# Designs tried in a protein design chat: VH-VL binders against q0aze0. Part 182

Target 1, 268 residues: q0aze0
Amino acid sequence: MKIILVNNRFKENTEKKAQEIAGQLSALNVEVIIDNGLDEPYAGTVDFIMVLGGDGTMLRAARRYGQRAIPVLGVNMGTVGFLSNIEINELAEYLPLILREEYSLEARMMLEVAVFQQQSLLTRVFCLNELLLRSNSPRMLSFALEISGQKLEPYRGDGLIVSTTTGSTAYSLSAGGPIADPQLDAFIVTPVASHIINKRPLVVSPEREISLHLLEEREAIIGIDGQIKMDFGAENRVLIKRAPHPLLMVNLKAKPFFTSIDRSLQRQ
Short names: E, the ipSAE of ESMFold2; O, the ipSAE of OpenDDE; V2, 0.75 times the mean of E and O plus 0.25 times the DockQ between their complexes.

## First folded at step 7 (VH-VL)

Design E9 (framework fv_bermekimab; at its last look DockQ between E and O 0.01; V2 from the best seeds 0.00; counts 0 for: pae E 17.0 > 2, placed apart)
Fold by OpenDDE, look of step 9:
Structure E9 (fold): chain C 268 residues (1-268), chain A 124 residues (1-124), chain B 107 residues (1-107)
Amino acid sequence: as target 1 above (268 residues)
Amino acid sequence: QVQLVESGGGVVQPGRSLRLSCTASGFTFSSYGVHWVRQAPGKGLEWVAAISYEGSNKYYAESVKGRFTISRDNSKNILFLQMDSLRLEDTAVYYCAKDRIYYGSGTFYGMDVWGQGTLVTFSS
Amino acid sequence: DIQMTQSPSSVSASVGDRVTITCRASQGISSWLAWYQQKPGKAPKLLIYAASSLQSGVPSRFSGSGSGSDFTLTISSLQPEDFATYYCQQDNSFPLTFGGGTKVEHK
């Protein structure tokens, strides 16, 4: 068995824990690769990914490895979030199950985000939460939204979020988007401070494609999962689709999503 | 400099065919949808046809549907309008114009660059 | 087909005047309306798109407003170079259609 441990190099406690866990796994004849984000994603074949940290680390892991159809376990290290399944102090208890591959998987839809300069692809990213288009100035953006070739009313506002159902409890929620069942596959299109009063979020079939581009010569920013940032101008276009492969999240411990929402929101 | 140059216009007899060309330069022609728009002498603008950037989607005005064919050669940066069964009411200056934004779904977002046009007239 | 009706067909104005041109669509076209300027013997020039988005290089004295079916092009202070014919055009749906045009001429 070969396992990737994903941690955050900027959090020393996670690095230390990763090394400790790696040692334990090695003692059990498990090959371990530690990914702290310094290097390129490990290109070799692996059987399991263990994410040590919070939601941010999971998002990074998903972007790096989500397209490879590898089971991904979130191990929380003292943070509040939605993407961890077990606590670090529970790992020893569940490790035998992991090694025996006695766990269930939950498929989480990811976004395929492609950013173009005319026909040229600038970047393609698979992400778990959302794509954000945001103004880079105090001025509102004017941009076109297309869904499956249908031209919607031009958007005027600070920006737009296209989120997965997983991402519904992230930035989309802050922007007034609906909370969605993470077991549901759908896009959530949430306006950010729209000039149109009561502009409602859209729930869109994952079978559809979403396109965004600016209608004016303005400076904007594309954000992905709150971690990737890039400039976005009038000559750029973003195309959003369902990723061809979902993130396979490991369920070792049943977590009731809906009962946890109130608790999580109260802590914010 | 972004430029479109029409050619192929002239004097034609009713019922005959004519092929117009539009040569693009100064931009990535293959990335944009393009249009034909015509203007009869002393009259307003009339949209004629549009074609997507890859040529997979074609759209026509009812007045020319079945008679005109829009096509493009992206390797040569040329837009064509094959005009068959020409009628006197087809008399016009024919403009080619590029769409503002690259998009592959068959939608268009205004015409930001125009050629100077080529005149099609009829002889008795 | 969506019919675009411009009014007036012509307007006589002087330099410095405020000029307003209206375009009405036979059905709702959201904000997918463009305004073009055409001078005699020249190709049209795109001024405004999406009803109110001023194109690069177009003077700020030009502005567009409206949504749905009623749209307006305004020249706040007419300049000598603004004497031309103006057209609205919808691209909400095919076939694309132009208004009949408005000629702005010297008083």
Scores: ipSAE 0.560, ipTM 0.838, lowest interface PAE 1.4, mean pLDDT 93
Fold by ESMFold2, look of step 9:
Structure E9 (fold): chain C 268 residues (1-268), chain A 124 residues (1-124), chain B 107 residues (1-107)
Amino acid sequence: as target 1 above (268 residues)
Amino acid sequence: QVQLVESGGGVVQPGRSLRLSCTASGFTFSSYGVHWVRQAPGKGLEWVAAISYEGSNKYYAESVKGRFTISRDNSKNILFLQMDSLRLEDTAVYYCAKDRIYYGSGTFYGMDVWGQGTLVTFSS
Amino acid sequence: DIQMTQSPSSVSASVGDRVTITCRASQGISSWLAWYQQKPGKAPKLLIYAASSLQSGVPSRFSGSGSGSDFTLTISSLQPEDFATYYCQQDNSFPLTFGGGTKVEHK
């Protein structure tokens, strides 16, 4: 059995704990690959992925491995988020179930993001939470949104977010988007500081294709999951589709989504 | 509630140092650029410094460059201004302010949330 | 540095008056201008960004216009709560700079 342990090199306690867990697994004849974010993603066959840390570390794991249909377990190391399932001090209790593959899986939709220059594909990336288009200057953007070839009235403002339902509680929420049940597959399209008041958030079928391009020469940035940044200009466009595979999240311990959201919203 | 609260102002002697803090609450601090703006008693507003949402781009007014250092701790939702080699002309109320741009990497679009300020003065 | 020149320095006005404040930049700044309101002892409040875009929660009696170097803030019908000092601010280039302010006072 081969497992990837994903951690964040900037969180020293996760690095030490990852080495400790790797040793325990090796003693059980489990081959362990550690991914701390510095090296290229492991390309070989893997049976399971264990993410040690918070939502940010899970986002990186999803981008690197989410299209490979490998079970991914989020293990909280102290900062509780939306994407962890068990606590680190519970790992010993659940480890036998992990090794026997006795767990359920929850599918989470991902985005496939393709960036073009004119007609040529420049890059393709996957993301779990969102794509952000935003200005990279003091100037507002004027840009076009197309949904399956249907052209909406132009946008003018600071930018636009295209998120999954998993991403609905991240940057989309801050920009005024709805909280969505992560069990749903959908795009959530949320304007950022739109100067056109009737540009409300849209909830869009996962079967649609979403296209973005600038209508004026401006400096802009594409952000992916708040972790990857790409320049974007008048010669570029972005095509966004549902990714071929969802992230397969391991469920060992029930985590009630709606109860936690009510508690968090008490502070709004 | 969206709020910024400055602290660390006070009465100092010229040439000394002072560190101002600004604590943010009610919004995702790490998604926005933030500014320091000052106002001398009876005078207008003067921009002092700004820092991008991730903390990598820092900008300063010429009058404070080399003496003041802006920084942020996104894990604690705190903005800082380290003020060294203080001069009498630095006497002001210092405001922290949130920029309205979501994920501004070196661009700013207006300051939509302000703290109530902290006063820096000198002993006479 | 881009200098921002506001005029007038003060305006005496009555409730119901139309008040116009101008702001001129020493260089072209496109539409990258904001207007702020400040009352004594209080922090500034953003009214308008990008020259003409009204900030959320600001009454529609406030409007901004202009591009390039010349900008105008208009209060269409002055209300008692509008007696304050108003500042323009460019965000085209660092360092960001404010105008000198315009005090709108009771007649």
Scores: ipSAE 0.000, ipTM 0.384, lowest interface PAE 17.0, mean pLDDT 86
Fold by ESMFold2-Fast, scan of step 7:
Structure E9 (fold): chain C 268 residues (1-268), chain A 124 residues (1-124), chain B 107 residues (1-107)
Amino acid sequence: as target 1 above (268 residues)
Amino acid sequence: QVQLVESGGGVVQPGRSLRLSCTASGFTFSSYGVHWVRQAPGKGLEWVAAISYEGSNKYYAESVKGRFTISRDNSKNILFLQMDSLRLEDTAVYYCAKDRIYYGSGTFYGMDVWGQGTLVTFSS
Amino acid sequence: DIQMTQSPSSVSASVGDRVTITCRASQGISSWLAWYQQKPGKAPKLLIYAASSLQSGVPSRFSGSGSGSDFTLTISSLQPEDFATYYCQQDNSFPLTFGGGTKVEHK
């Protein structure tokens, strides 16, 4: 068995805990590859991915490895989040089940985001939560939104979010989007501070293709999962579709989504 | 320099066929949708047909549907308009035009580059 | 088909004049309208797309406005090179359609 152990080198105590866990797994004849985010993703074949940290670390792991159809387990290190399944102090209890492959998998859709400059592909990125287009100046944006070859009325405002159902509780929620059951596959398209009062969030089939481009020269940025930031101008175009493979998340214990989100909203 | 050049126009008899070509240079032809637009002498512009960047989607004006066929060869940077069953009402200068948007799968956002046009007239 | 009606069909103007050309769609086309300039013997030139977005290289004296069914092209201070025929064109629905044109000619 070969396991990738994903952590954040710069987050306090995470690197030390990763080394401890790697030692324990090695003692059980498990080959461990540590990914702390500094190097290129591990290119070899692996059987399992264990993510140590919070939701941010899981988002990075999903971008790096989510398309490989390999089980991914989120292990919470102390901060409450939505993407972890067990706590770090429970790992020893669940480790025998992991090694015997005694767990269920939950598929979570991902976005495939292709950003073009003129007609050349700048980057292709996969993400678990969302793409955000936003103004980077006091001036509002004017931009075109296409859904499967249909041109919607132009958007005028601060920006737009294209989210997965998993991302419905992230930036989309803050912008007024709905809370979606993450077991549903759908795109959620949420305007950010639209100047047009009738622009509502849209829930769209995951088989649709979505594209965005600016109608006027403005300073804007594209944000991916709140972690990647790129300049976006009138010469750019972004194409969004469902990624070829969902993220396969490991379920070792029940984690009720609806009670978790309800509790979080009461604290806000 | 971004450029489109039409060719193949000429004098034809009613009921005959003619094939127009448009050669693209100075941009990545395979990334853009392209149009045929015509203008009868002394008259206004009339959109004729368009083809998506990959060639999968084709669109026609009702007046030419079933008679004209738009196609493209992305390896040679050439747009074609095959005109069958030509009528006197098809007399016009035919322009090819590049759409503003790249990778549009049936969406168009204005025609930013135009050729000089090629004239189609009738001798009968 | 969406019919595009331009008015006036011609307008006589002098250098320095403010010129307005209107375009009416037979049904709603959102903001999906372009404006073109055509000089005698030449191919059309794109001025404005998406009703109000100025094409790169086009002077700021040209502006577009409107949405839905009623649109206007304005030339704030006519220059000698602006005497030409102007066309609106919708790209909201197939088939794409042009207006009949407006000739801006010398007084």
Scores: ipSAE 0.674, ipTM 0.857, lowest interface PAE 1.8, mean pLDDT 91
OpenDDE, second read of step 8: ipSAE 0.454; ipTM 0.803
ESMFold2 (binder alone), look of step 9: mean pLDDT 93; pTM 0.957

Design F1 (framework fv_inotuzumab)
Fold by OpenDDE, second read of step 8:
Structure F1 (fold): chain C 268 residues (1-268), chain A 121 residues (1-121), chain B 112 residues (1-112)
Amino acid sequence: as target 1 above (268 residues)
Amino acid sequence: EVQLVQSGAEVKKPGASVKVSCKASGYTFTSYAIHWVRQAPGQGLEWIGGINTYTGDTTYRRKFQGRVTMTADTSTSTVYMELSSLRSEDTAVYYCARTEWLEYGDFVDYWGQGTLVTVSS
Amino acid sequence: DVQVTQSPSSLSASVGDRVTITCRSSQSLLHSSGKTYLSWYLHKPGKAPQLLIYDVSNRFSGVPDRFSGSGSGTDFTLTISSLQPEDFATYYCLQATHFPLTFGQGTKVEIK
């Protein structure tokens, strides 16, 4: 068995723990690769991904490995979040199950985000939570939103979020988006400070595609999962669709999403 | 006003090469791709290929691969199509046409006036 | 390659007539984006072709409302509700959903 441990190099606690766990796994004849974000994603074949840390680390892991159909386990390191399944102090208890591959998987839809420069593909990114288009100035953006060829009325506001249901409890929630069942596949399109006070979020079928572009020469930013940032201007286009593969999240421990949502939100 | 102005008529011998130009104006040159389409006498329209004016990337119809070369000069907002190893069957009016999305496919909204290329011995 | 069959090849009509041209593709022209990249063009000899309809049913800027497009999947229609003198020309459909781009054979609309 070969396992990738994903942690954050900027979090000393997770780095130390990753080394410790790597040692333990090695003693059990498990091959371990540590990904602390310093290097490029490991390109070799692996059987399991263990994410040590909070939601941010999980998001990075998802972007780096989510398209490889590898089971991904979130191990919480004392933070509050929605993407971890077990606590670090529970790892020893569940390790035998992991090694025997006795766990269930939950498929989580990811976004495929394509950013274009003029008519050319500039970059393509897969992400678990959301794509954000936001003004890079105190002025509102004017941009076009199109859903599966249907052009909506021009939008004016600070920005727009296109989120997965997983991402519904992230930035979309802060912007007034609905909390979505993570077992549901859908896009959530949430306005950010729309000029229309009652501009409502849209819940969109995962079968559709969403496109955005600016209608005027303004400086904007594309944000992906709050970790990737890039400039976005009038000559750019963004196309969002469902990623071809979902993230396979390991479910070792049942987590009551709806019964714990209020408690989790209060801690954020 | 969007305009595509092509070079003048050409007369070539079989085996020779021809290079047709298409000068674009009235819009941001690199924001749109250019397609080339031809019409032989008594025939319909035939797509030859297209070029990304920003990157220079091209896509050609298979039958023209190896004989056609499309290039873009951003400094002059001009696209060129060169066709080599000319045959009598290449006698046609050649058009350049603007499109917004090359890679995804799209309609062409503006056309050049056409360039007659005659291949005869 | 996607085959596009346009019909009729030619027709004679009078000013004021309703004219219908059809275009049929060998496979669906519905793109993954949700758009259908079927467009119609008017072409007169010695002139640049002109876009009339894009995305099946959208009139291009400046195109009179007597021109309309309809259809879905593999069957498409261009309709001229009342033919005008300036409408005598050759019409082409274009599919751009699939590479290579392919045109219909053309329909020459002649004066009766």
Scores: ipSAE 0.028, ipTM 0.571, lowest interface PAE 4.4, mean pLDDT 91
Fold by ESMFold2-Fast, scan of step 7:
Structure F1 (fold): chain C 268 residues (1-268), chain A 121 residues (1-121), chain B 112 residues (1-112)
Amino acid sequence: as target 1 above (268 residues)
Amino acid sequence: EVQLVQSGAEVKKPGASVKVSCKASGYTFTSYAIHWVRQAPGQGLEWIGGINTYTGDTTYRRKFQGRVTMTADTSTSTVYMELSSLRSEDTAVYYCARTEWLEYGDFVDYWGQGTLVTVSS
Amino acid sequence: DVQVTQSPSSLSASVGDRVTITCRSSQSLLHSSGKTYLSWYLHKPGKAPQLLIYDVSNRFSGVPDRFSGSGSGTDFTLTISSLQPEDFATYYCLQATHFPLTFGQGTKVEIK
């Protein structure tokens, strides 16, 4: 059995804990590849991905490995988040179930983001939460939104978010988007500080293609899951689709999404 | 215009805690992480840690582990750094500074004006 | 910790002079993204530091073209081609490839 252990290199104690867990797994005849973010993603075949850290580490794991249809388990390292399933101090209890492949999987949709310059593909990336288009200056943007070839009236404002349902509790929520059941597949399109009266978030089929481009030369950026930043100008276009494969998240214990989000929203 | 505005100077006794604020404006708050850097009298710049304003993930230099806590309030676009169990050696000017993202944007572009924290009996 | 050492610790120069400051890291700063997270800052007493150069050689917005950065791996340089009065300051390099982020000890550029 071969497991990728994903950790955060910027958290000193997490690296030490990753080495301890790798040693424990090796003693059980499990081959471990450590991904701390410094090197390129592991290119070989693996059976399981274990993510040690908070939601940020899970977002990196999803971007790197989410399209491989491999089970991914989030193990919380102290900061409670929405994407982990068990706590680090519970890992020993659940290891036998992991090694016997006795768990259920929850599929979470992902975005495929393709950025073009004219007709040429510049980059293609995958993400679990969202794409953010935003101004990188005090000037508001003027931009075009197309949904499956249907041209909407021009947007004017600070930007736009195209989110998965998993991302509904991330940046989209802060911009006024709805809370969505992460078991649903949908795009949530949330305007950021729109100057157009009654521009509302849209919830659209995940089979739709969404495209964005600037109508005026502006200083803008595309942000992916808050982790990747790309310059975006009037010569660029971005195309957003549902990714070919969902992230397969491991369920070892019940995680009550609605009571968790309700409790979170009551904190001040 | 990007601005980071910090709270005013503080005078504390040894063993006390101090909480310094850094209010951001002129950009999308959750698209940039905030780092904290200090300069003690006659010393160079020293990185303390950083917070990803999007995820809430924090990273602290080992020297400050157990004494520093960084938090972000998205509703007010404000980052806080709290330093506890203060010593005279903590007397310094504390700066907040913006970075692209904690994982991928590892330079600091705009800085707050600084907050002088004096620890004396 | 990755050690970052600047040289010289201080130098005296006149307006119009070419100034070169070096920064050496104990480990390679090349990241898997292909970027090298080495940046340069100008700092004056009583004022906030200012970003000059990021990712080794990219000049930050509004920074005069007399400032340039170069280097790779473990050896980096900041060059000021023709020193101006406002350039008398302390300069710092920062490595951000490896945890913890570490500054060089600083290079003070003072009037000859």
Scores: ipSAE 0.057, ipTM 0.621, lowest interface PAE 6.2, mean pLDDT 87

Design F10 (framework fv_inotuzumab)
Fold by ESMFold2-Fast, scan of step 7:
Structure F10 (fold): chain C 268 residues (1-268), chain A 121 residues (1-121), chain B 112 residues (1-112)
Amino acid sequence: as target 1 above (268 residues)
Amino acid sequence: EVQLVQSGAEVKKPGASVKVSCKASGYTFTSWAIHWVRQAPGQGLEWIGGINTYTGDTTYRRKFQGRVTMTADTSTSTVYMELSSLRSEDTAVYYCARTEWLEYGDFVDYWGQGTLVTVSS
Amino acid sequence: DVQVTQSPSSLSASVGDRVTITCRSSQSLLHSSGKTYLSWYLHKPGKAPQLLIYDVSNRFSGVPDRFSGSGSGTDFTLTISSLQPEDFATYYCLQATHFPLTFGQGTKVEIK
């Protein structure tokens, strides 16, 4: 069995724990690849991905490996979040189940984001939460949104978020988007500080294609899961669609989404 | 315009904790990370750590691990840095500064005005 | 930690002079992304530091064209082609390719 351990090397406790876990797995004849996020993703085949950290570490793992249809387990290291399934102090208890492949999988949709300059593909990336288009200056953006060939009236404001249902509790929530059951597949399109007050969040089929481009020259960026940022100008176009494969999240114990979000919203 | 506005000067006794704030305006708060840098009297600039304002993920220089905590409040666009178990050598001007990347800072473009923290008595 | 050393530690100059400051890292700063994360900052007592140059040679918005950066791998230079009164300050390089982020010790540019 070959497992990738994904961690944040710059959190000293997480790095030390990753080395400890890698040693334990090696003693059980499991081949371990450690991914600290600085190098290119491991190119070989693997059987399982274990993510040690918070939601940010899981987002990075999903972007790097989510399209390979490999089970991914989030192990919480003391940060509060939505994407982990077990706590680090529970790992020893669940390790035999992991090694025997005795667990269920929960599929979470992902976005495929393709950025073009004219007709040339500049980059293609995948993400679990969202794409953000936003102004990189005090000036408002003017941009076009097209949904499956349907051209909407131009948007004017600070930007737009195109989110998965998993991303509904992330940046989309902060921008006024709805909370969505992550078991549903849908795009959530949420305006960011729109100048036009009647621009409301849209919930659309995951089979639709979403296109964005600027209508005038402005300094803008597109952001992916809050971790990748790219310049976006009037010569660029972005195409967003459902990624070919969902992220396969390992389910070793019940984690109730609705009570978790309800508790989160009760805090100041 | 992009602005980072920090809380005012603090005087603390050895062993106390200090919490410095950094309020951001003029840009989308969660699209940028914030680093903290200090300068002790007669010394150069020293990186302390940073926070991804979107995920809440933090990274700290080893010598501050266990004494520093960084948090972000998206509702007020404010980042906090709390340093505990203060020593006289922690006397410094503390700066917050904006960066694009958390794991490897591309560059630090806009800086707060600085907060003088004096540890004495 | 990746060590960053600036030279000289201080220099005296007159308005109109050409000034060069060097920054040397103990390891290559070329990142796997193809970028080299080396930036330069101006700092005056009582004021916030100010970004001058990023990614080795790119001038930040509003920075005068008398400031330029060059270099690759482990050796980098900041050049001020014609020193102005407002340029008397301490200059710092920052490497951000390797964690922890490390600043050079600073170069103080003083009036003669």
Scores: ipSAE 0.025, ipTM 0.605, lowest interface PAE 7.6, mean pLDDT 87

